# Designs tried in a protein design chat: VH-VL binders against Rho GTPase-activating protein 19 (ARHGAP19). Part 10

Target 1, 207 residues: Rho GTPase-activating protein 19 (ARHGAP19), of Gallus gallus (Chicken) (q5f3g0r98to304)
Amino acid sequence: MSLKRKEKGVVFGSPLTEEGIAQVSQLIEYLHKNLRAEGLFRVPGNSIRQQILKDALNSGTDIDLDSGEFHSNDVATLLKMFLGELPEPLLTHKHFHAHLKIADLTLFDEKGNKTSTPDKERQIEALQLLFLILPAPNRSLLKLLLDLLYQTAKKQDKNKMSAHNLALMFAPHILWPRNVTANDLQENITKLNNGVTFMIKHSQKLF

## First folded at step 19 (VH-VL; from g3 with heavy chain T30R D56E)

Design f4
Fold by OpenDDE, fold request of step 20:
Structure f4 (fold): chain C 207 residues (1-207), chain A 118 residues (1-118), chain B 112 residues (1-112)
Amino acid sequence: as target 1 above (207 residues)
Amino acid sequence: EVQLVQSGAEVKKPGESLKISCKGSGYSFRSYWIEWVRQMPGKGLEWMGRIYPYDEDTKYEKNFKGQVTISADKSISTAYLQWSSLKASDTAMYYCARQEWDYYFDYWGQGTLVTVSS
Amino acid sequence: EIVLTQSPGTLSLSPGERATLSCRSSQSLLHSEGKTYLHWYQQKPGQAPRLLIYEVSNRFSGIPDRFSGSGSGTDFTLTISRLEPEDFAVYYCMQGTHYPLTFGGGTKVEIK
C-alpha cells in the first residue's frame, strides 16, 4: 500500500510520527530500486544534496528522487541520519534490556545445560512479541527498514554490504540507547550488533 | 507452512516447447532464491540455476545457460523453468527449492517429471 | 567446478547399525567469511530431497539427533548413529562455497 504522501513535512530530530514515516518511506522506496551501489549506507553522500533533501522533507515539498540529481548514497545517508536524530532509538529505550536478553537465548544440551549455540527459533519468537508492543510508528518504520536492509544484504555481492556490515551502521540508531558512550556499551556492543544482524537476516519472519 | 508446489508431469516430443512452474506459499516469495535442480533417471542431482524474485536476478550453471530459461512472477509467487525446444536428453525429474542464506535448500518442491520421447 | 566425491557408493547395513558417509571436496570449502557451505540431503525413492544438515554440522529443523555432520576443509562426514528403517535412502552432499553449486554423486544406504 503506497502510503500517500501526506502534505505534512517530516521534522528531523522530532519524535516519530505516521506523517514522518510517510515522508521517509519515499526514501526507502527509492533505495529499493538502487541497492547496487558499493558501500551503500557506509559511503557518505554529498552533504549539499543531503541538505537539499532534508529541507524538502522537513517542508513537505515534493521531491523527485528519480530525476538523477541525487545519488543512492545521498538518500541512504539521509535515511541513516534521520534515524540517528530520533529522540530515542527506533526500538526505544524501554526495551533495551529485553533485546540484551534475547541475544543471550541459547540452546540447551541433553543434560539441560546452557550451550553457546543461539536458539534462533526462540529469538525469533521473542522478537516477534517484542515488536508487537512497540509504538505503532516505530514498528511500522522498523518493518520497512529491516526489509530494506534485508534486500540490501541480499545484494552484498554487488554492494559489498553484508547483514553484519549493515548492522554496524544501523545498530547505534536502532538499538543503542541515547547519551551513552561506546565505552559504556563496550561489553554489549558485539551483542547488540549481532542482534541487529539477526533482525536483518530474519526480518522476513519477524512481522 | 512453507510449501513449494510444482506443476504436473509432462510428456512431450522432441522439438516441443515446455514451461513448468513452481509456486511458493507460506513465506515471502520475493525474498528467497528459487533454485532449479535436475535429476536424470537413476542419476544424481544437478544444479541448473536460480532466480531471485525480488528483482529477477538470475544465475545459470554454464551447461544450462542458453538451454533453459528461468523466470518468476512474484505477484503470484511462481517461478518457471522453460525450454524452447526439448530434446530426448531433457528427460528428467526437475525440482525447485528455496534458498535464503548460506546456499542450502531448506524446502523442495515435489518435482516435475518431464519425459521427452518420439 | 568443485568435485564432491562421496564414498562409499553403496552402504549395506542393518537397522540399528552405525552409518558413516564420506564426502570429499576437490578444494577447500572454507569461505572467506569463515563459513563452510557443505550440506547434506536425504532422498528416498520417489521423493524430493530433504535437507538434513547445513553448514557441516547443523541439523535442520525436525531432523533427528541420530544424524550428525562433521568435517572441515575438504573432508566431511555424515553419521547416522543408529539406522532406522526410514533412513534407508540416498544421501547427497552439496557445496555452496564456490560457484557453481555442486552435488556429490550420492551414497545409497540400503538394507543388508
Scores: ipSAE 0.893, ipTM 0.935, lowest interface PAE 0.5, mean pLDDT 94
Fold by OpenDDE, look of step 19:
Structure f4 (fold): chain C 207 residues (1-207), chain A 118 residues (1-118), chain B 112 residues (1-112)
Amino acid sequence: as target 1 above (207 residues)
Amino acid sequence: EVQLVQSGAEVKKPGESLKISCKGSGYSFRSYWIEWVRQMPGKGLEWMGRIYPYDEDTKYEKNFKGQVTISADKSISTAYLQWSSLKASDTAMYYCARQEWDYYFDYWGQGTLVTVSS
Amino acid sequence: EIVLTQSPGTLSLSPGERATLSCRSSQSLLHSEGKTYLHWYQQKPGQAPRLLIYEVSNRFSGIPDRFSGSGSGTDFTLTISRLEPEDFAVYYCMQGTHYPLTFGGGTKVEIK
């Protein structure tokens, strides 16, 4: 009776698991070494190479990302794809409204007056609390992702990807509800993007 | 609390080598630029260069390029400024400072006084 | 390189008076991203510089309300609304919009 090797579970399109995080971590580690590519996370990779990588990750096959076969844009695009294919955004559906509120509340001073500049300290504190109530896998991956995006933004002179640009690329995947129309989000898109921009810039203080 | 602590005052002769240090604490050292600033006696501030400890990316002001070496050891959260051969004109206070975004220096070391005299 | 010219070189005032310090740049400090990276530092005798104002008009954490920054393009101002005894120091402007980073020559605020 040939013990059917338990089909190593599909990573893409599945709920976030520790195993899934382990697989994605390989991509993140590779990207940390390859942050200088112009338009990283913006420029699409090769679809064929991405599919090869995706299949390998889904099957649990060992991937040699350093073989030269893959480009940083392939890996970067695949990471976005992974996040986009999660059943819910990385920050969950549950906390979507909380994020919107944080953006609004930080524009008020202690006296309740609207300020032109958000209170950064309060915003950091609010996000710290919010992240504490995330599921453990989500929080772990979020930490890894935000660190990667932080370091990517630090190389913006070379890769031309600012924290804001990165936020535009990732906010739809990690924060937006999955079943919302563009029209429904239009009023909040700027807030959400700014929120993610803030998360990237202050990532080193959020965990 | 964020702190930058620099090594102590140095008295040297022309031609001697010197390496001074700046140790960061209370933050993720690898993720912030360390900036070096010179202040000659009774003079203003001069930007010398910078290092990003994460990957040791360095930038120098043109007048300091080749004159000094900026390095870092992120394992001990320390940045260094070094001379291979000191000149009397190198007599100055040297500051390290932290920079994250937008090119402002939010925290400074206490400074290291370097005196070079024959 | 960008040259920052601070004026006056020395400002003699009494406690309680208003101080106005000028910093002029040789070129516009408006970055392509829409930000202006002009900052102000305070340095007391025998101490390291301290950040006061970043990006023209933002007070750094712990900086009193009597300090304010303004300006655009090539002309910037640091204002101390009411001088306190501890405010007598040298003030430097610095730009980060263009490489290399450069400082102004400083304005010494001294007690009359």
Scores: ipSAE 0.865, ipTM 0.923, lowest interface PAE 0.6, mean pLDDT 94

